VH-VL binders against Large ribosomal subunit protein uL10m (mRpL10). Designs and how they scored, part 39

Target 1, 224 residues: Large ribosomal subunit protein uL10m (mRpL10), of Drosophila melanogaster (Fruit fly) (q9vpl3)
Amino acid sequence: RGKINIQRPKAPHYERARVVAVTQPKYPELPKAKSCFKTRAERTQQQQENPYNEIIAREVRNWLDHSRLVAFFHLSSITADDIFRVRVQLHKQNLHLKSYGSKIIEQAVKNTRYEAIVPLFHSNHCIVFSPDPEKTAALLRIVRRVPQMVLLGGIVEETMLSRNQLVAYAQMPGLHAVQAQLVQTLSQAPGHLIQQLQAHQNSFVQVLDVHAKNQMNEETPKST

## First folded at step 14 (VH-VL)

Design hc44 (from gm16 with light chain T98H)
Fold by OpenDDE, look of step 16:
Structure hc44 (fold): chain C 224 residues (1-224), chain A 119 residues (1-119), chain B 111 residues (1-111)
Amino acid sequence: as target 1 above (224 residues)
Amino acid sequence: QVELVQSGAEVKKPGESLKISCKGSGYSFTEYWIGWVRQAPGKGLEWMGIIDPSDSYTRYSPSFQGQVTISADKSISTAYLQWSSLKASDTAMYYCARQWDYSFPLDYWGQGTLVTVSS
Amino acid sequence: DIALTQPASVSGSPGQSITISCTGTKSDVGSHNYVSWYQQHPGKAPKLMIYDNSNRPSGVSNRFSGSKSGNTASLTISGLQAEDEADYYCSSYNSGSHWVVFGGGTKLTVL
């Protein structure tokens, strides 16, 4: 009985070959390994579709909506250690330093009153949030000592401020001090007005008195 | 009005020590920093360094690190620039200027102090 | 040495408009850093003319304007006057080196 040549089996009969060809499992062509290098466009699209990005964007919106003080900084060549040091210092003042990607920020502020901040986030940036606008001076005091942080501007009480305006704001007396000053000024205004009105009346009376005296002196005939 | 007034011109010999002053007025001296700028004769402006008078925090340009000392006395609203040993190459006009921080402009300048170092 | 590049000299006639350029890098002018311009007359201290790229301090003539595009900042002086004859310096904070840099200066001559 001839050794079945298992190395080169005789081609099956035509009919059997047809059946075998039809019954061969058609394995879907393995998708050509999409080059691991997702194009910038694909990366951007994937990032937009990432549910995680939506969550982060919502977080950013929450921070913006609940913060009375927001400051924007450019970061240049800052180490993780330096960031940590600054974060600790800021945290002691109830200031919260956060960093987000530009796309996340864009998504977060799209169709909001904060849309104007998007151009600030084209490079490495960080944001400091605070519920207290009175902490502006403390914030600036801390970050001035960090040469890697450049102040770009901020939002105070829902108003966007330039870096110079933010500095000016920090130098202003507290709201209560300003209010006190205003009340003091307003309380003095009526007194001053009354004084001015009375001064004119007094001057008028003095002039009349002088006139009357002069007339009396003219009517006294020199009794020769 | 914000004003920075510097000490008068100095004529010195090589090897001598020198301390020049810059007095600020018309603003809160401790809220702003003081920068120093050198201008050699016929040359451009060179930023030397900066000081926070509130606690004497100081930073120098690399070219001036170890060459000069910047200090301040906040009690009299005065900043100082000093040399331990002058060189002929130190001959220049020296300006102090008010600066909020590193990234802000020098908005008010002193009148300058001419330092001449000659043998 | 890290420096900003300015033309050595610029000239113009009275009434003309002239522009002085200041070219830096991505670490200074080309970044979110702000450019300042200073005017210096002979024997006088520099005076701030423009800050934060395009802002004028109080007391500075509206004939002076500043702009920034890419790595280049520009100072424009319109309606040139004899009194404008001076040296002009641009300045910026360098985010790479973390110190202030000046341009080489431009001598403006009014013809």
Scores: ipSAE 0.861, ipTM 0.936, lowest interface PAE 0.6, mean pLDDT 88
Fold by ESMFold2, look of step 16:
Structure hc44 (fold): chain C 224 residues (1-224), chain A 119 residues (1-119), chain B 111 residues (1-111)
Amino acid sequence: as target 1 above (224 residues)
Amino acid sequence: QVELVQSGAEVKKPGESLKISCKGSGYSFTEYWIGWVRQAPGKGLEWMGIIDPSDSYTRYSPSFQGQVTISADKSISTAYLQWSSLKASDTAMYYCARQWDYSFPLDYWGQGTLVTVSS
Amino acid sequence: DIALTQPASVSGSPGQSITISCTGTKSDVGSHNYVSWYQQHPGKAPKLMIYDNSNRPSGVSNRFSGSKSGNTASLTISGLQAEDEADYYCSSYNSGSHWVVFGGGTKLTVL
């Protein structure tokens, strides 16, 4: 036995945070593009859109806007108990595990610099959001023991990083050292990073096509 | 300047115990895992298991579960592979190698420790 | 045991290209991009040549390339040289486990 380190709180804190989150005020509405004129086809499409999809897409946009760390994972078959355990461990580090339908992701990132990420969501997936890019190391250490979560890459400070680049980022010392590296990285075109991620992960997605046919989507846990 | 230096060759009898070592240098030892690989004479490579030196979390290949013990002492940047009772079939070259986790490559290898078990 | 299948041997003449195959299951090759290739000369430790199917570490000749199609990964050595004579191993992981799996190895002979 020993002394209790106040820097490592108990896991049950997630249940208290969950209750608080349910009762908190709604998120601010994301910026909507101002349009003077719309075509007839655009008006018809807007009338037929599902309002629930727009609410969820707004949630995703809010996460993207407020997260300085975003990580993308392929999600293999995993028990509800195991994914809950992982979600609680991540939450203790201010890391928020989410999963959304491919259509919702497409709607959320439409006409943004992140629109190219949509193909990553053709298979079973999950996303981790955090306002704290310094938590990248903690994220990677937690998921290193979860083989069902396969890291595909991520976004740090609005810059797309490959799997290996995200690992390298996590090994850099101190916030100030990381900020200096990110300033240099931000001078590079995000499109080239996305092309490298897509080439690497298009192969992965293509190979997973048969695997995805045999698995149920984790977004409906009562069906699993 | 990442380097993994293993303990020297061992000649043992069946039934004896043995603990071989792998010392890492030139990197933050607790940031990476250490994997162990066996190679029987004239045979291929077999992954035995892996350890996270930061907290001693271990995983074993099913073929080696219960056959060996993997451990680490992070204060001296050293990982260990141990047998409680050697068999003649344990005669092999044993390598340690660095991995970020089990899904990452074995990017730096020790020089190997030859273990010979004979009567 | 061998979960990844490699040919026992391949041979080629200097200057030729050769390909070594590595075939596994969907769960150990087909489902991900984490196949690696190692070169081992006699009496030496293995050396990482290719990782994540097709990436070369710094200092590895561009004569070495990797690819994957379905459940089969391939290592291609172009412009074959005498120094390439060695044993070659592929490796991968199982997406539902913590395991690293090696192929049985391929002895490359340069004629």
Scores: ipSAE 0.263, ipTM 0.616, lowest interface PAE 4.6, mean pLDDT 77

Design hc45 (from gm16 with heavy chain T30D)
Fold by ESMFold2, look of step 15:
Structure hc45 (fold): chain C 224 residues (1-224), chain A 119 residues (1-119), chain B 111 residues (1-111)
Amino acid sequence: as target 1 above (224 residues)
Amino acid sequence: QVELVQSGAEVKKPGESLKISCKGSGYSFDEYWIGWVRQAPGKGLEWMGIIDPSDSYTRYSPSFQGQVTISADKSISTAYLQWSSLKASDTAMYYCARQWDYSFPLDYWGQGTLVTVSS
Amino acid sequence: DIALTQPASVSGSPGQSITISCTGTKSDVGSHNYVSWYQQHPGKAPKLMIYDNSNRPSGVSNRFSGSKSGNTASLTISGLQAEDEADYYCSSYNSGSTWVVFGGGTKLTVL
């Protein structure tokens, strides 16, 4: 109950616990009695099925709320060995591959800003969750070699992105790469300009940080 | 600013080898795949295969598997299409194009390399 | 596995709207079947006109629009101009394969 709502302190252990909860079988299926009333086991089975569906939906909602990176994929027929290899590759990067029924996804996102994702799950699918939006590039490089997985879109920093916007997000230069390129360009400048820029280096780096953040915002276009 | 520049037209005889090139600029070359597209004279476009220049991950359309070799040298931002023994049926225009993965568009194209194979 | 069927040719007069169809042969196009459209003038390389079914790249006129319904994608050119005379190709990818499929192409003639 309360433990099924455990926040994400450690992804691997918590992920395994959630998988067990999602896969917990509902075994007590007693034979139908001739009586007009349901048996106690049938009522318990119905209650177990309904509570587990809501528990799983709450688990999905918790993943969505606490993951800074979420990516949605169509998943076509794939061997157990191939999907296992992909799951292991992703797990090494703190990327968690999951799959849920469309009704569970619908329950999980009801009355949230993410309701728009429901149509993505009317066919075979999978979702990748991660607390690390910096792993977007690693995710895309791994999955683009998986022919059975087709990127549909994602959520980064609580913003819904199209698949093209997600690729663009992954390609944004890091601050270190931008600084290195700027230093290379400034090395070609006249000596007096270099001396003036070096005297204000701390202020210049601060302006560059603001510019890099603004470039990320400008390269993340509005929906439609 | 993204640009793909291909090597010049080639006239060859059957049985000769050939390697044509596609040089990318204006982007980080190993971030995207390079795909090759064939267009026989008066015919449509045929996707031949791709390469990821970062580690030479390569895949071919079934129609072209074993008939050509796709390779790349990321140190000079260049992809290649190569035949060990040309046939007259290899006469076509060959384009390179940039592609993120199989499901993404070919967003930038080279100018094409005309290969003519005749006795 | 899909094959993409396009009409061999289509024509229209300047100022009219025309539509070029692209129909899959084996299955409906779902949310994972992203159709692209390419324009090719004689002797030139193809140019991307529409991607992801309906999106225009930067620099492509808004006279070009794309749509998809069932297993048919459509490219619509409004306000037809002489420069639109070219060959048009659709493309798609069927998940699980390792290759892209082009349609056979459609020759657009502006009368």
Scores: ipSAE 0.762, ipTM 0.890, lowest interface PAE 1.0, mean pLDDT 78
Fold by OpenDDE, look of step 16:
Structure hc45 (fold): chain C 224 residues (1-224), chain A 119 residues (1-119), chain B 111 residues (1-111)
Amino acid sequence: as target 1 above (224 residues)
Amino acid sequence: QVELVQSGAEVKKPGESLKISCKGSGYSFDEYWIGWVRQAPGKGLEWMGIIDPSDSYTRYSPSFQGQVTISADKSISTAYLQWSSLKASDTAMYYCARQWDYSFPLDYWGQGTLVTVSS
Amino acid sequence: DIALTQPASVSGSPGQSITISCTGTKSDVGSHNYVSWYQQHPGKAPKLMIYDNSNRPSGVSNRFSGSKSGNTASLTISGLQAEDEADYYCSSYNSGSTWVVFGGGTKLTVL
């Protein structure tokens, strides 16, 4: 009985070969590893389609809707340890430090009154949320000691404030009284006060616009 | 009205110690920081450092770290700049200025203190 | 030392408009940092003229205006007057180095 040559098996009969060829599982060619270099457009599209981004965007919206105090900071090169220290300090005051990507923020604030904040998030930024506007002074006291955090502005009681206005707000005695007065003044303010408030908002928007323009100019490659 | 008043001009010899003062008025002294700025004769402005008078938190520019000491006494609304040993190169006008934090402007300035160090 | 770059001198005639530039880096002027401008007359302390890129303190003439684009901030003085003759300094917080930086100063001469 001839030793079955296992090294060079005789080619199967033509009919068997055909059956084997047809029954060979066509494994889909593993998609060629699309070069990790997804174009910015593909990355943006994938991020938009990521259900996770939607969840995070919803979270951001929830924070914005439930916070009476929101402060925006530019974050320069800072160590994880330093961030952690700041977070702990803020947390002790019921202040919540969060960081989100620009796309997430954009999605979160799209078609809202806060859409103007989007340009702030093209660089490294962080946001502090609080349910209590009276914590503004405490917040500023803490973050002033963090050189890597630069105050850009904030939202207090649904009103956008410049960094100077936020500081002024924190320095006002009897925040509730002043807030009430502010609301009263805002409610009583003939068209001119609205204009002034709009001017402040416009100034804030202008500041934001300048920041946005600065960021766009940095992305323009020096055409050597 | 916010005002910063500095101590008078000083003439010293190399190796001597010196402490100059800056007194703030017209605002809550402990709510704002005090920065110090040097201006050598015919030269530009140099930021030296800053102090929070509320707890004497201080930071220095690298060029001035270890060269000077910034301090404050909030009880009398006064900030200080001091040298342990003066050098001829320390000859300059020194300004104190109010600053809310690092990223805020120097909004009110003292009149300056001229320090002359000559052998 | 990290410094902002200004022209050494600028001149103009009375009534003219002049602009002083201040060029920095991405870590100062080019970032979300704010630029301030100071005026200094001979033998006097500096005075804040512009803060947060384009804001004027109370008491500062509306002839002074500030702007920022990219890594360059600009101070514009319109309707130049003899009293405007002074040294002008730009300043910014450098968030990377974590200290305040000044420009080299610009001497403005009114002809």
Scores: ipSAE 0.855, ipTM 0.933, lowest interface PAE 0.6, mean pLDDT 87
Fold by ESMFold2, look of step 18:
Structure hc45 (fold): chain C 224 residues (1-224), chain A 119 residues (1-119), chain B 111 residues (1-111)
Amino acid sequence: as target 1 above (224 residues)
Amino acid sequence: QVELVQSGAEVKKPGESLKISCKGSGYSFDEYWIGWVRQAPGKGLEWMGIIDPSDSYTRYSPSFQGQVTISADKSISTAYLQWSSLKASDTAMYYCARQWDYSFPLDYWGQGTLVTVSS
Amino acid sequence: DIALTQPASVSGSPGQSITISCTGTKSDVGSHNYVSWYQQHPGKAPKLMIYDNSNRPSGVSNRFSGSKSGNTASLTISGLQAEDEADYYCSSYNSGSTWVVFGGGTKLTVL
């Protein structure tokens, strides 16, 4: 018998263009622009060399360098309205709520003393930054009412603190008073500065010694 | 020294009202929450709810929402647990305890207030 | 939601080590599920023994240790003594809720 016409699909041009692109590997190489199937290694390399990742990592580095208060939280599911309300409350206190991917955090803190924070970002999280360490108490009072945010720890004046140490820091009457007294003492005679700092340092050391012993005991047991 | 002192034991009949107290000392009372914990006779501990004495922010466990009222008067460093109409099933020991927030421990406890509700 | 399961009772002889388990129905996050342990002697208020899974408050004997693996927290008492005979409760908080949960309690008997 003679040639029989094959019925052609009447599909939209978009679908035909997509099908034609998929079937083109009959000759060497698909068009590179139409190849959507990259290996895991290629995706990882592409992410590592993405210039936007480096720009964002520099942003994180800048926040860390200029924030005297940094607090880390686990973040569970929260509505957009609720997280916006929290962000506004924090912003009124010069507290800046941010979230970054763990890869960007790792890139930002690479070869710094802050590399230890990277494991905190392997789960859903958020970070609060502030140039004002005196805002630690305000931060904690706001977030303790946010059930979706669980305090993990923080950095104050470039010192890493556990969550319990951060709460203790916020309650110390001498720390905020020392900062205020430093300003007042610089306006007065130099001798008052030395006396006031020595008195507050002794009280501060006693509180830190208790927390350091607890932290050392926690870190001393080795895994079985 | 942190101390929480609760009001004395109560013997009540069903339908009566009751307000028990928890007075804190040795710390700034409004810096921490006060949580309430129930322990029925021979049973375990049940977290009932909390109050922040600074502004009376209050939250309840679902099991106790609408069953009891938690309040505080920070001017006298005292928190309260109140029933408008007691039931026999409210017979229990009631503890107050200090807590920073939901995820932190109850680090200091009151001595407990035994409430007995019977005819 | 959270439920914390403990054995109803455990027993040990003086000088032995014992472990009390506390298992959640599930855990959405590992290290972010902070567990506390409380000791309660008959007629007394509970006392905090372990917080944040493994930390001891000041004044708590180093015979008490806490650990957490997966969805199970453990309280271990070494060198068991008669005064350790008490009820033990674990507690935890599930992020996103507004309440704390206690385990059902474990009665420790020192033989």
Scores: ipSAE 0.729, ipTM 0.877, lowest interface PAE 1.2, mean pLDDT 78
Fold by OpenDDE, look of step 18:
Structure hc45 (fold): chain C 224 residues (1-224), chain A 119 residues (1-119), chain B 111 residues (1-111)
Amino acid sequence: as target 1 above (224 residues)
Amino acid sequence: QVELVQSGAEVKKPGESLKISCKGSGYSFDEYWIGWVRQAPGKGLEWMGIIDPSDSYTRYSPSFQGQVTISADKSISTAYLQWSSLKASDTAMYYCARQWDYSFPLDYWGQGTLVTVSS
Amino acid sequence: DIALTQPASVSGSPGQSITISCTGTKSDVGSHNYVSWYQQHPGKAPKLMIYDNSNRPSGVSNRFSGSKSGNTASLTISGLQAEDEADYYCSSYNSGSTWVVFGGGTKLTVL
């Protein structure tokens, strides 16, 4: 009885293969999830004053209040698969991609310090939240590869930043790096000061020694 | 200071291959992308494509897809534009420019490389 | 081809203010996409004059200003000088097509 190669099963006889091929349940291709991002029109039609909107608005507020990094993006037509891939990439960095309707955002930020973001939400948008402002560079690195996402701006450490400022922020050395540099600079400062102080003293002593030596040489009578 | 320096003018014949270069300096080369722009004689600017030098991610305008190859060597802060087979219609000025991403402006430009393709 | 529309030419006298328009679509100028303006003198590389609709890079004269309304962006040059004679191009990222588009260019003549 020939050893059944379980790793590379022999292709079934052509007749069997035909039967298997015909009997394979054709699962309807799950409709490629329509872009999880409903068009503005679709969103606006569904946003009747639903108690649900209040709940979502609260959620948005919670995200804003607990995030030290928030980035706003215009989102053009993107496939569900593409947005999923982006979401996965962002999630690996503890970045959370969310999309909300403009009305929900308006409701969420009304009478809050975040009210200034409302004008950013006139079209399809998404928001990325993070508790870590140090992830700004990582965020931008990921989203730059998504041509359907256009950076509009963000909030970092409770400060509203333009898109250019956000990019600049991402390019800055990390806080720890800056701190390290500061510590290094501070640690070198006393040494440099001491060196400078000592250098002056040493130079003075040297000058005095030279002077003393010259005086001694002048006082030594040339014994003819 | 940020600067992009392109290779010199080229005179070629149809069917010849060509590779022109754009060297960046004064900034972290891998943090910004490089776009290429074509300008035919007496014509306007045409965006050709863009490259991320950090991993050589490249995207082309549809008009230039398959017509040219954009590449980069981040080790020497240089981007390249190349043709496998030049056409007379490729006669143009070619500019490289720094661009942070698709939606950001071309903020610094090379001086341009004139490519002349004539029989 | 998705293109931004500019007037072919504009002219003005020294000291005057001129405006160059750039008209696009909802997927470029009319969206949250940002418009840039470039100046190009004959035989020279383009220079960024305006970015993100209305911002001036360092070293660009305050005589240059940009605005955007609807599907139209505008470059205004105040106090026109002879040195302003150049070709001007608008540009925008088209998020629908996912590539950068340029206008056809406008030749500015200083009379």
Scores: ipSAE 0.861, ipTM 0.935, lowest interface PAE 0.6, mean pLDDT 87

